# Designs tried in a protein design chat: VH-VL binders against q67xv2r213to389. Part 18

Target 1, 177 residues: q67xv2r213to389
Amino acid sequence: NMEQLAKTLTSLYNIYDANRKPDYIYENEAEFRSLYVLLHLNPSSGVMGEPLSLWFRKLTFALVKSKEICFVRNLLRLYRMGNYKNFLSRTASEATYLQYCISEHHIREMRLVAVQYINNVCYKLQPYPLLRLSQNLKMKELDVESLCHECGLETCTDPDGFTVLPVKQSTFRSPED
Short names: E, the ipSAE of ESMFold2; O, the ipSAE of OpenDDE; V2, 0.75 times the mean of E and O plus 0.25 times the DockQ between their complexes.

## First folded at step 18 (VH-VL; framework fv_felzartamab)

Design q6 (at its last look DockQ between E and O 0.39; V2 from the best seeds 0.00; counts 0 for: pae E 3.9 > 2)
Fold by ESMFold2, look of step 18:
Structure q6 (fold): chain C 177 residues (1-177), chain A 119 residues (1-119), chain B 107 residues (1-107)
Amino acid sequence: as target 1 above (177 residues)
Amino acid sequence: QVQLVESGGGLVQPGGSLRLSCAASGFTFSRYAMNWVRQAPGKGLEWVSSISYSGGETYYADSVKGRFTISRDNSKNTLYLQMNSLRAEDTAVYYCARVYWDSYGFDYWGQGTLVTVSS
Amino acid sequence: DIELTQPPSVSVAPGQTARISCSGDNIGSSYVYWYQQKPGQAPVLVIYDDSDRPSGIPERFSGSNSGNTATLTISGTQAEDEADYYCQSYDDSDSVVFGGGTKLTVL
């Protein structure tokens, strides 16, 4: 479970810190430290550990500049802004296998944010194409359609056979996980 | 490939009527919401009216409500603007514009047709 | 019921960065679109959904939108960028709103 993973990672970090070599990053150290950030993206999640803002201040300069830490710091900013498009795009292109697996719940959160946003702010006179949602959410079109339905939204088929989302539907609801 | 051609502009007296047409080609017209946008001589762009892809919903700028009617015939790939009770302030070049299929900017515009309202 | 306010003009030297603002109450909660219009021509869409470029628009065109201000940025401004620029958004009723336009002069 995620609490046990967080405790195991904390123990690993203590070993890294006890064996600190100046200006050195152990093999995979940046990746494993990045997982802490991903476990704590949502401060309301209840996962135990020190606050993320304090945690970042304790990183060595070498770790701060690593691609793995830069990546998750950027994901944190995107998550907090609700920038679903860039969050999903960068996760799909840059996340390691472990980073992706840890992020699955947040990926779903961002996809739900996207559906809600599209329904609220997009243009009622022209329904939103599911092909565009599929590309932006990094999901197969059938899975996007299912997600819309889980959110209480209807989809329909235009005269050319393309599936579209009529927007400004008042029936939006956040599904239970 | 994509083409929008406005017609029906001309000189008309105040209180008169005109009907503008916009012939569309090179794309599936019935998929796109359409707009009329006008530009008075030496002035900026002013939105006039919008119509949904199906023709079932329409919107109008306050300055033209009750006087102008937007419509479309998807079988003829044509957008219309019926303009009644014309005023001198309606003098402008009138553009038809397509709403981009998978985003909502206006990606194709016609060349415009001039409407002049004067005695 | 959003009103979009643009400066009437902006001047830049060739090769420098031009920034054209579009101000409106809480405009950052709506998508903003930008159009370029050269004299005697119809407008051309250069930015959609705040920051995305249509195919064929040079990478020197970029956009941002947050809070009460959207901004069109043209880096490495060229003489052919001299034009009128309009921002556009949709209000709460899905009516279309244009800014008043900004004349960009490349000196």
Scores: ipSAE 0.270, ipTM 0.711, lowest interface PAE 3.9, mean pLDDT 88
Fold by OpenDDE, look of step 18:
Structure q6 (fold): chain C 177 residues (1-177), chain A 119 residues (1-119), chain B 107 residues (1-107)
Amino acid sequence: as target 1 above (177 residues)
Amino acid sequence: QVQLVESGGGLVQPGGSLRLSCAASGFTFSRYAMNWVRQAPGKGLEWVSSISYSGGETYYADSVKGRFTISRDNSKNTLYLQMNSLRAEDTAVYYCARVYWDSYGFDYWGQGTLVTVSS
Amino acid sequence: DIELTQPPSVSVAPGQTARISCSGDNIGSSYVYWYQQKPGQAPVLVIYDDSDRPSGIPERFSGSNSGNTATLTISGTQAEDEADYYCQSYDDSDSVVFGGGTKLTVL
């Protein structure tokens, strides 16, 4: 589970630190350290560990400037700002396998935010193609349809044969509630 | 080809009324939400009103709420804007614009019709 | 409600890159649209959903949106690109919001 992973990563970091050489980053160290950030994107996740602010202060300059740490710091900002568009885009295009796996629950959260936004906030006076939504959510159209249904939204087929979300629906509910 | 043609503009006194029309062709009008956007002389674009594809929902800018009414007749492929209690600040070129199907930008605009409110 | 702020004017030499900003609180969480308007003409959609181009729009037009700023970028700016540019988005009441517009001058 995520808590066990956090503990394991902490142990791993201690090993790196115990063997630290000046201005040296071990192979895969930056990626492994980036996983800590991803585990702690949501402060209410229940994952044990020190606050990210304190965690970042303990990193060497080389680690902070690594592409891996820069990447997850950017994701952290996007997540905190609720920027689901860029969060989903960047995780889909730039995350390593492990980063993506650890981020799956965050990705789901952002997808839910996206669906809510499209339904409740975005201008919606005509049906919205699920194909377009799938592109924005970086997921398959059928999965998008399932997600929408899970959120209490209805879908239908337009005269051209495309699956669409009808105009703004009042039945939206977050599955996480 | 998609075409939107506004009409009904003209000179009107303050407090007067005017009805604009937008004739649509070249697409299935009933599938698209429509908008009115106006532009005062030498000024920027200002959204006025929107109507859903079916006409079931309407939205208005605060500046025109209670005075303007957007409507449509899908059988006639026509969008309307009933403007009552007109004010000098309502003077503008009024555009009808279609909502892009795959998004919510306005992908087609009419040439506009000028409304001048003056005593 | 969201308010969109644009610079009144931007100048660029031919062949150079023009950047037009559209600022708004947390605008990066919303979709932004860009329109080009030439004198005496109706606006033309040049960017939708922050960075996508409609068919027929040159590739030199691109868009981005992050944080509090959306940006329209025109690389290799041409004389024909001289126009007014407007950003547009939506608020949580499904009201349309336009920026004040930016006059792009190609020197």
Scores: ipSAE 0.309, ipTM 0.751, lowest interface PAE 2.1, mean pLDDT 91
ESMFold2 (binder alone), look of step 18: mean pLDDT 93; pTM 0.950

## First folded at step 19 (VH-VL; framework fv_felzartamab)

Design u2 (at its last look DockQ between E and O 0.37; V2 from the best seeds 0.00; counts 0 for: pae O 3.3 > 2)
Fold by ESMFold2, look of step 19:
Structure u2 (fold): chain C 177 residues (1-177), chain A 119 residues (1-119), chain B 107 residues (1-107)
Amino acid sequence: as target 1 above (177 residues)
Amino acid sequence: QVQLVESGGGLVQPGGSLRLSCAASGFTFSRYAMNWVRQAPGKGLEWVSSISWSGGETYYADSVKGRFTISRDNSKNTLYLQMNSLRAEDTAVYYCARVYWDSYGFDYWGQGTLVTVSS
Amino acid sequence: DIELTQPPSVSVAPGQTARISCSGDKIGSSYVYWYQQKPGQAPVLVIYEDSDRPSGIPERFSGSNSGNTATLTISGTQAEDEADYYCQAWDSSDAVVFGGGTKLTVL
């Protein structure tokens, strides 16, 4: 599915380039070109195509400065850094419908990065509140709890009935998709 | 309103003992890990000891290990620090601090209680 | 275990940006917290989890953490920001580590 989408987008880009007018962006061109970046955020994903470093160099100046291309370039940086908070926040607030739909796999990857990071670095003596994970991961609390369990982590209930994640559990594992 | 009130500080001779208390109010005490942090006059903050929300796990700075014991009584909303074999370098203001449930920082600190260890 | 190093002092004019560093080996792999302490007072949390601001802390306070350095940044520094600032982290043994403190002077 993703390989066919990438092929279709490449064909579209060839049409744009064959009809290139200097300093011009066709209707929706920046958004459709931005989807290529989102399909290739993870080079290990198996989606074939030109490496992003070369792909960016072929963009016109007008496209490089477009809001759509600037947005996905920022997402690429956040993804490479593992900055899950800003990746998820920017995607939720700034992505178009198409950009969001293409990003769903990477959204899950960032959520898994977050769970692993929290388990590894947070304070052992104070369990991490699922409400805070829910806020940062842009997920309902029940879905966050399910994600933690999928990662091999147990949750528990504090004295006021709030669900919390005890951290530093040795049982963490990345779930298979 | 969240309130932490330390007590039990005072003047004590080297080798002596002292028990500090921190009375908590305005929050569900048993939800929070608690810490003692000290500050010698004119010096920086130094962590002393931590205790988990249930009291089941405790940790100590190397400088106090074996001499100080942190404990809590969740039914009385009170944190304790038993200090034995006191030394001159233990002279400091001792703060109790709450680990903020929603952010993992120390969001509330008491006013501190002064412990002076001298002949 | 992680040792956190801060400059002893930083001076800025009112309205300038103050930057207080906190250096530690691989500190970017840990969350960093910042506290403001005015004379005779208990510390006040101003930044948690590297960059998040508690309710009631002015927007001019911000934080970052990467590699071996965390930084507290105060933009548009005001006279009331004059205080001692401490960074804090949880080390891998779950001990609490404070930096040595930085005295911010607003001249």
Scores: ipSAE 0.426, ipTM 0.767, lowest interface PAE 3.0, mean pLDDT 88
Fold by OpenDDE, look of step 19:
Structure u2 (fold): chain C 177 residues (1-177), chain A 119 residues (1-119), chain B 107 residues (1-107)
Amino acid sequence: as target 1 above (177 residues)
Amino acid sequence: QVQLVESGGGLVQPGGSLRLSCAASGFTFSRYAMNWVRQAPGKGLEWVSSISWSGGETYYADSVKGRFTISRDNSKNTLYLQMNSLRAEDTAVYYCARVYWDSYGFDYWGQGTLVTVSS
Amino acid sequence: DIELTQPPSVSVAPGQTARISCSGDKIGSSYVYWYQQKPGQAPVLVIYEDSDRPSGIPERFSGSNSGNTATLTISGTQAEDEADYYCQAWDSSDAVVFGGGTKLTVL
């Protein structure tokens, strides 16, 4: 599971950090280092480690300016700002496979926030097409439907045969509730 | 083609009442949420009221709550705005606008009807 | 409640890029819509959900939304783009909120 993955990656990171050659940058070091940021994206996640502010200060200039570190710094900013739209868009388009895997829990969190927002703010007046929601959440339509159901939302089929969220529902709940 | 045509505007005294209508054509009216948006002369856009596709949900700006009532007759493809206790500050061009199906912007607007509240 | 603030006016030379801002607290977490209104005409939707264009809107129109600012960008601005532009969002009370509008002048 994701918790085990995070734990394993943390251990690997620590081992690497302890044994790496000083002042040497490996070919994949930028990507590897970027994983630390993703693991510590949510300070409440329980992942142990030094604060990101201190961590970033220890990086070499070359690493700080790498596309990988720039990418995760951007994600961190988006996450902190609660910008789920851009967070989901950029993780889907720019994350490496491993970055995506590590971010999956955060992606889910942002998707839940997005669903809640759309339910509470966006589609109060008329049904909302699941296809559109799929595009925003960067999910397959069927997976979006499942996610909505997990959140206590109902879906229906419109006269044209498309799946939609009916008008604002009061039954929204976090799957963790 | 989608068409929205407002009517019912005119001159009314303060404290008076007026009923606006918006005739819709070119689309399945009953599937779309509708809105009233007004614009005072030389001023910006101000949202007035919204109604869901079924009419089951209505929303109002604080400035018109208790005085204005939005309604619709889907069998007649018509949107209504009953305006009571009119004030000078209600003077504006009133637009009916359709909510975009794929999102929640307003994709079609009427040409508006002028309401003038003056003694 | 959310309040949307726009500059009253923006000027741009033909062919240059015009940028109109719409500021609001954490507006980047909400979808923003943009409307164009020419004198004596009804508003026209030009951008929805921050950055998407309705059919018929030129590609020179684009939008972004992040942090506390949404931006409407018109690249290669043309004379016909001279108009008033309004941003719009929804607040937590389910109310529609418009910005104050920006008059774009093409010099």
Scores: ipSAE 0.032, ipTM 0.667, lowest interface PAE 3.3, mean pLDDT 89
ESMFold2 (binder alone), look of step 19: mean pLDDT 92; pTM 0.945

Design u3 (at its last look DockQ between E and O 0.39; V2 from the best seeds 0.00; counts 0 for: pae E 4.1 > 2)
Fold by OpenDDE, look of step 19:
Structure u3 (fold): chain C 177 residues (1-177), chain A 119 residues (1-119), chain B 107 residues (1-107)
Amino acid sequence: as target 1 above (177 residues)
Amino acid sequence: QVQLVESGGGLVQPGGSLRLSCAASGFTFSRYAMNWVRQAPGKGLEWVSSISWSGGETYYADSVKGRFTISRDNSKNTLYLQMNSLRAEDTAVYYCARVYWDSYGFDYWGQGTLVTVSS
Amino acid sequence: DIELTQPPSVSVAPGQTARISCSGDNIGSYYVYWYQQKPGQAPVLVIYEDSDRPSGIPERFSGSNSGNTATLTISGTQAEDEADYYCQSYDSSDSVVFGGGTKLTVL
């Protein structure tokens, strides 16, 4: 599971950090180090490590300016601001496979935030097409439907045969609730 | 083609009442949420009220709560705005606007009807 | 609740890029819509959900929304683009909110 993966990756990171050559940048070091940021996006996640502010200060200039570190710094900002739209968009379009896998839990969190927001704000007046929601969540429509159901929301079919969320529902709940 | 036509505007004294109508055509009216938006002369857009496609949900700006009532008759493809206890600051062109189907902006607007509240 | 602030006016030369800002606390977490209004006419939706363009709207119109600012961008501005522009959003209180509007002048 993701928790085990995070733990394993943390261990690997620590081993690498302890044994790396000082002032030497490996070919994939930027990507590798970007994983630390992703593992620590949520300070309440229970992942052990130093604060990201201190972590970033220890990076070389070359690493700080790398596209990988710039990318995850941007994700960190988006996450902290609760900008689920850009967070989901950028992770879907720019994350490497490994970055995406490590971010999966956070992606799910942001998708839940998005679903809640849309339920509470967006489709209060008329049904919301799941196709549109799938585009925003960067998910397949069927998976979006499942996620909505998991969140206690109902779906229906409109007169044109499209799946929609009916108007604002009061039954939203986090899946863990 | 989608068409929205407002009517019912006119001159009314403060404290008076007026009922606006918006006749919709060119689309399945009953599937769309509708809005009233007003614009005072030389001023910006101000949201007034919204109603869900079924009419089951209504929303109002604080400035009109308790005085205005939005309603709709889907069988007649008509949106209504009952305005009571009118004030001078209610003077504006009133637009009816349709909510964009796959989003929530207003994609079609009527030409507007002028409401003037003056003694 | 969210309050949307726009500059009262923006001027641009023909062919240049016009940018109209819409500022609000954490507006990047909300979807923003943009309307164009010409004198004596009803508003026209030009951008929905931050950056999507309705059919019939020229490609020179684009939108972005991040942090505390949403931006309407008009590339290669034309004389016909001279109009008032309004940003709009929804808040958590189920209210529709409009910005104060921006008058775009094409010099």
Scores: ipSAE 0.035, ipTM 0.689, lowest interface PAE 3.2, mean pLDDT 89
Fold by ESMFold2, look of step 19:
Structure u3 (fold): chain C 177 residues (1-177), chain A 119 residues (1-119), chain B 107 residues (1-107)
Amino acid sequence: as target 1 above (177 residues)
Amino acid sequence: QVQLVESGGGLVQPGGSLRLSCAASGFTFSRYAMNWVRQAPGKGLEWVSSISWSGGETYYADSVKGRFTISRDNSKNTLYLQMNSLRAEDTAVYYCARVYWDSYGFDYWGQGTLVTVSS
Amino acid sequence: DIELTQPPSVSVAPGQTARISCSGDNIGSYYVYWYQQKPGQAPVLVIYEDSDRPSGIPERFSGSNSGNTATLTISGTQAEDEADYYCQSYDSSDSVVFGGGTKLTVL
């Protein structure tokens, strides 16, 4: 549970801060501190804590420059922009196991953003190929088709036998989690 | 490999009619939306008309609505543009263009066919 | 109904960076495509979906799209890049819209 994890992480951060060595990063410290950012990607999620703008200001310079903090700062920007392609690509290639586990809800959220965006923006006269969605969403094609159906969208087959998503369907709905 | 060849252009008087054809080869024509785009001499690109992959939906620029009709024959791999009530401002090179299946850019264009509307 | 506005011309010295703008009301909500056209030739797609390059297009071509402006950027501009450039998008009714075109001159 994410609230319990947030409390545990806060306790860990207090221990790090109480034992602060100047310009030093404890083993795994950057990774564990990065998890705070991932828990607070969505400001309306109900996970309580310090606003990220203030939280970032309290990091040491060494932590700010760490690979782990730079990564989640980039993910935060991508999330706020709704840039699902880069959010999913960077998460798939660079997230640690813990970072990925905490991000699962946000990964699904970005996949839903992608389906909604494609349905709203893409060209009605030529359906969107599920193969391309599968690659961009980092999902198996069958799972992408299931996601489309969960969103109230129908799929069909083109003349070459490929599964495609007809766009501009008025039946889109965001599924409940 | 992919080829689009327009034909049917020429000189026509105002108020006349002309039918353009675009012969497609090297790809599965029936899975692609198609477009006509024109370019008056010395001017920019102007979209004319679009047709869905199946032919079931068509769209037209306001400047040609009611005068031009886009159609396709998927069994012959051919796109058509029927142009009626031609005006001097319809003078242009007319291109057919394919909408690429996975990116929606116009990735292949024909050589164009010149339509001149002049008395 | 989106209207796309481009500057009529842009001049750049060889090796310098050229930037060609395409302005439209909330154009960042639409995909933008860019075409290069040399005299007497059909257009060639150089950027699709705002920022992606088709196979065979040099890496010096890049694109961005945010807010009210999309931009085609050519880094290290070469003499063969001299051409007309058009932006294109699909409006909310799936009509196709082209910008007026920009003549890139490499001096």
Scores: ipSAE 0.239, ipTM 0.670, lowest interface PAE 4.1, mean pLDDT 88
ESMFold2 (binder alone), look of step 19: mean pLDDT 93; pTM 0.946

Design u5 (at its last look DockQ between E and O 0.32; V2 from the best seeds 0.00; counts 0 for: pae E 7.1 > 2)
Fold by OpenDDE, look of step 19:
Structure u5 (fold): chain C 177 residues (1-177), chain A 119 residues (1-119), chain B 107 residues (1-107)
Amino acid sequence: as target 1 above (177 residues)
Amino acid sequence: QVQLVESGGGLVQPGGSLRLSCAASGFTFSRYAMNWVRQAPGKGLEWVSTISYSGGETYYADSVKGRFTISRDNSKNTLYLQMNSLRAEDTAVYYCARIYWDSYGFDYWGQGTLVTVSS
Amino acid sequence: DIELTQPPSVSVAPGQTARISCSGDNIGSSYVYWYQQKPGQAPVLVIYDDSDRPSGIPERFSGSNSGNTATLTISGTQAEDEADYYCQSYDDSDSVVFGGGTKLTVL
């Protein structure tokens, strides 16, 4: 599971950090280092480590300016700002496979926030097409439907045969509740 | 083609009442949330009210709460705005606007009807 | 409630890029919509969901939204683009909020 993955990656990171050659940058070090940031996106996640602010100060200039570190720094900003739209868009388009895997829990969190936002702020007014929601969440339509159901939301089929969220539903709940 | 036509505007004294109508055609009216947006002469757009597709939900700007009532008759493809206790500051062109089906922007607007509140 | 702030006016030479900002607290977490209004006409939706264009809107129109600022960008601005532009969003109570509008002048 994701918790085990996080623990394993943390251990690997620590081993690497302890044994790496000083002042040497491996070809994949930028990507590897970027994983630390992703593991620590949520300070409440329970992942042990130093604050990211201190962590970033220890990086070489070359690493800080790498596309990988720039990418995860951007994700960190988006996450902190609660910008689920751009967070989901950029993780889907720019994350490496491993970065995506490590970010999956955070991606899920942002998707839940998005669904809640749509339900609470926007879709009191008229049915909302799941196809549109799938584009925003960067999910397949069927997976979006499942996610909505997990959140206690019902879906229906409109007269044109498309699946929609009807109107705002008071039954919304986080799957973690 | 989608068409929205406002009517019912005119001159009214302060404290008076007026009822605006918006006739919709060219689309399935009952599927869409509708809005009233007004624009005072030389001023910007001001949201007035929104009604859900079924009429089950209504929303109002603070400036009109308790005085204006939005409603709709889906069988007649018509949106209404009942305006009571009118004030000088209510003077504006009133637009009806449809919410975009795939989003929540206002994709179609009427040409508006002028309401003038003056003694 | 959120408040959307726009510059009152923006000027641009023909062929240049015009940028109109719409600022609001954490507006990047909400979807922003843009409308064009020419004198004596009703508003026209030009951007929805931050960056999507309705059919019929020229490709030179684009939108972005991040942090506290949404931006409408008009690349290769033309004389016919001279108009008032309004940003719009929703607050947590599902009320509609408009910006104050920006007059775009093409010099």
Scores: ipSAE 0.026, ipTM 0.633, lowest interface PAE 4.6, mean pLDDT 89
Fold by ESMFold2, look of step 19:
Structure u5 (fold): chain C 177 residues (1-177), chain A 119 residues (1-119), chain B 107 residues (1-107)
Amino acid sequence: as target 1 above (177 residues)
Amino acid sequence: QVQLVESGGGLVQPGGSLRLSCAASGFTFSRYAMNWVRQAPGKGLEWVSTISYSGGETYYADSVKGRFTISRDNSKNTLYLQMNSLRAEDTAVYYCARIYWDSYGFDYWGQGTLVTVSS
Amino acid sequence: DIELTQPPSVSVAPGQTARISCSGDNIGSSYVYWYQQKPGQAPVLVIYDDSDRPSGIPERFSGSNSGNTATLTISGTQAEDEADYYCQSYDDSDSVVFGGGTKLTVL
């Protein structure tokens, strides 16, 4: 339950703040504070808490400079821009286990954004290679093909045996969560 | 090494015909959509025609529609442009260009073949 | 459909940054491609998908595309960068469109 997790994290943060030592970061504090950002990547998600703009202003300078907070601030920017390539790449290479677990819903959302974008903007006369999707989405090719099918898109095999996505299919739909 | 070699250009009178060829090597030709792009002397690049990787779909600039026909023979790794009813404004260097498989830029171009339409 | 407008020329001193614009209605909703052409030569792709470089293209070449304008940027411009530059995109019907070209002069 994401709402309960957000409340639990807020209680933890209040304990950190009540015991604030100047210019000190408690063990794992930066990571746990970073999770709040990841829970609130989509402001429409229904997860309760203060807006991120206010939340960031309350961080100490040491926390603002931490690797964990810098990372999630970058992810927030990438998410808001719809930059699925860099969002997925950075998450795969830099997220901690906890950061990844909290992000799984948003990872799937970015993968769906990618499929929709590719179907809408890529060139009809040259089908899009599933190998490129696999690399960009950080998914096995079979899982990418399944994702395309969940979106109402069909895939096919070219004469050389490569799986490709014919683009501009009118059957696209966002799958239910 | 990817290579595209155009041929079949030359001098022709208005109303005449020419057939351009583009011989492809160094890649799996049948996986790529292909283009003809032309450039009149001292002018910019002008798209002429595109053909899908299989040859099943073709597109033409309005300036050449009904006069030019793009085609390909994937068994011979060759792209063609049949140009009929040639006009003086068709005078240009004609380039064969490949659409990249992983993207849609024109990543390899031939050196071009000159078509001159004049009396 | 969409018309791509480029300035006819841009001049830059060696080592400075050159910026070549490509304007078109809502061009930011499509991918933009950039080509370099030196006299008597075929064009060479220098930027694809708005901002990506093909293998062998120096890092001083970069691109952006937003709203109604795409921009090719050459940082630390060198004498060998003197060339004509064309932007290219696809219109709503997937026809190919080229800009009119920009002559980059390195003084």
Scores: ipSAE 0.036, ipTM 0.624, lowest interface PAE 7.1, mean pLDDT 87
ESMFold2 (binder alone), look of step 19: mean pLDDT 93; pTM 0.944

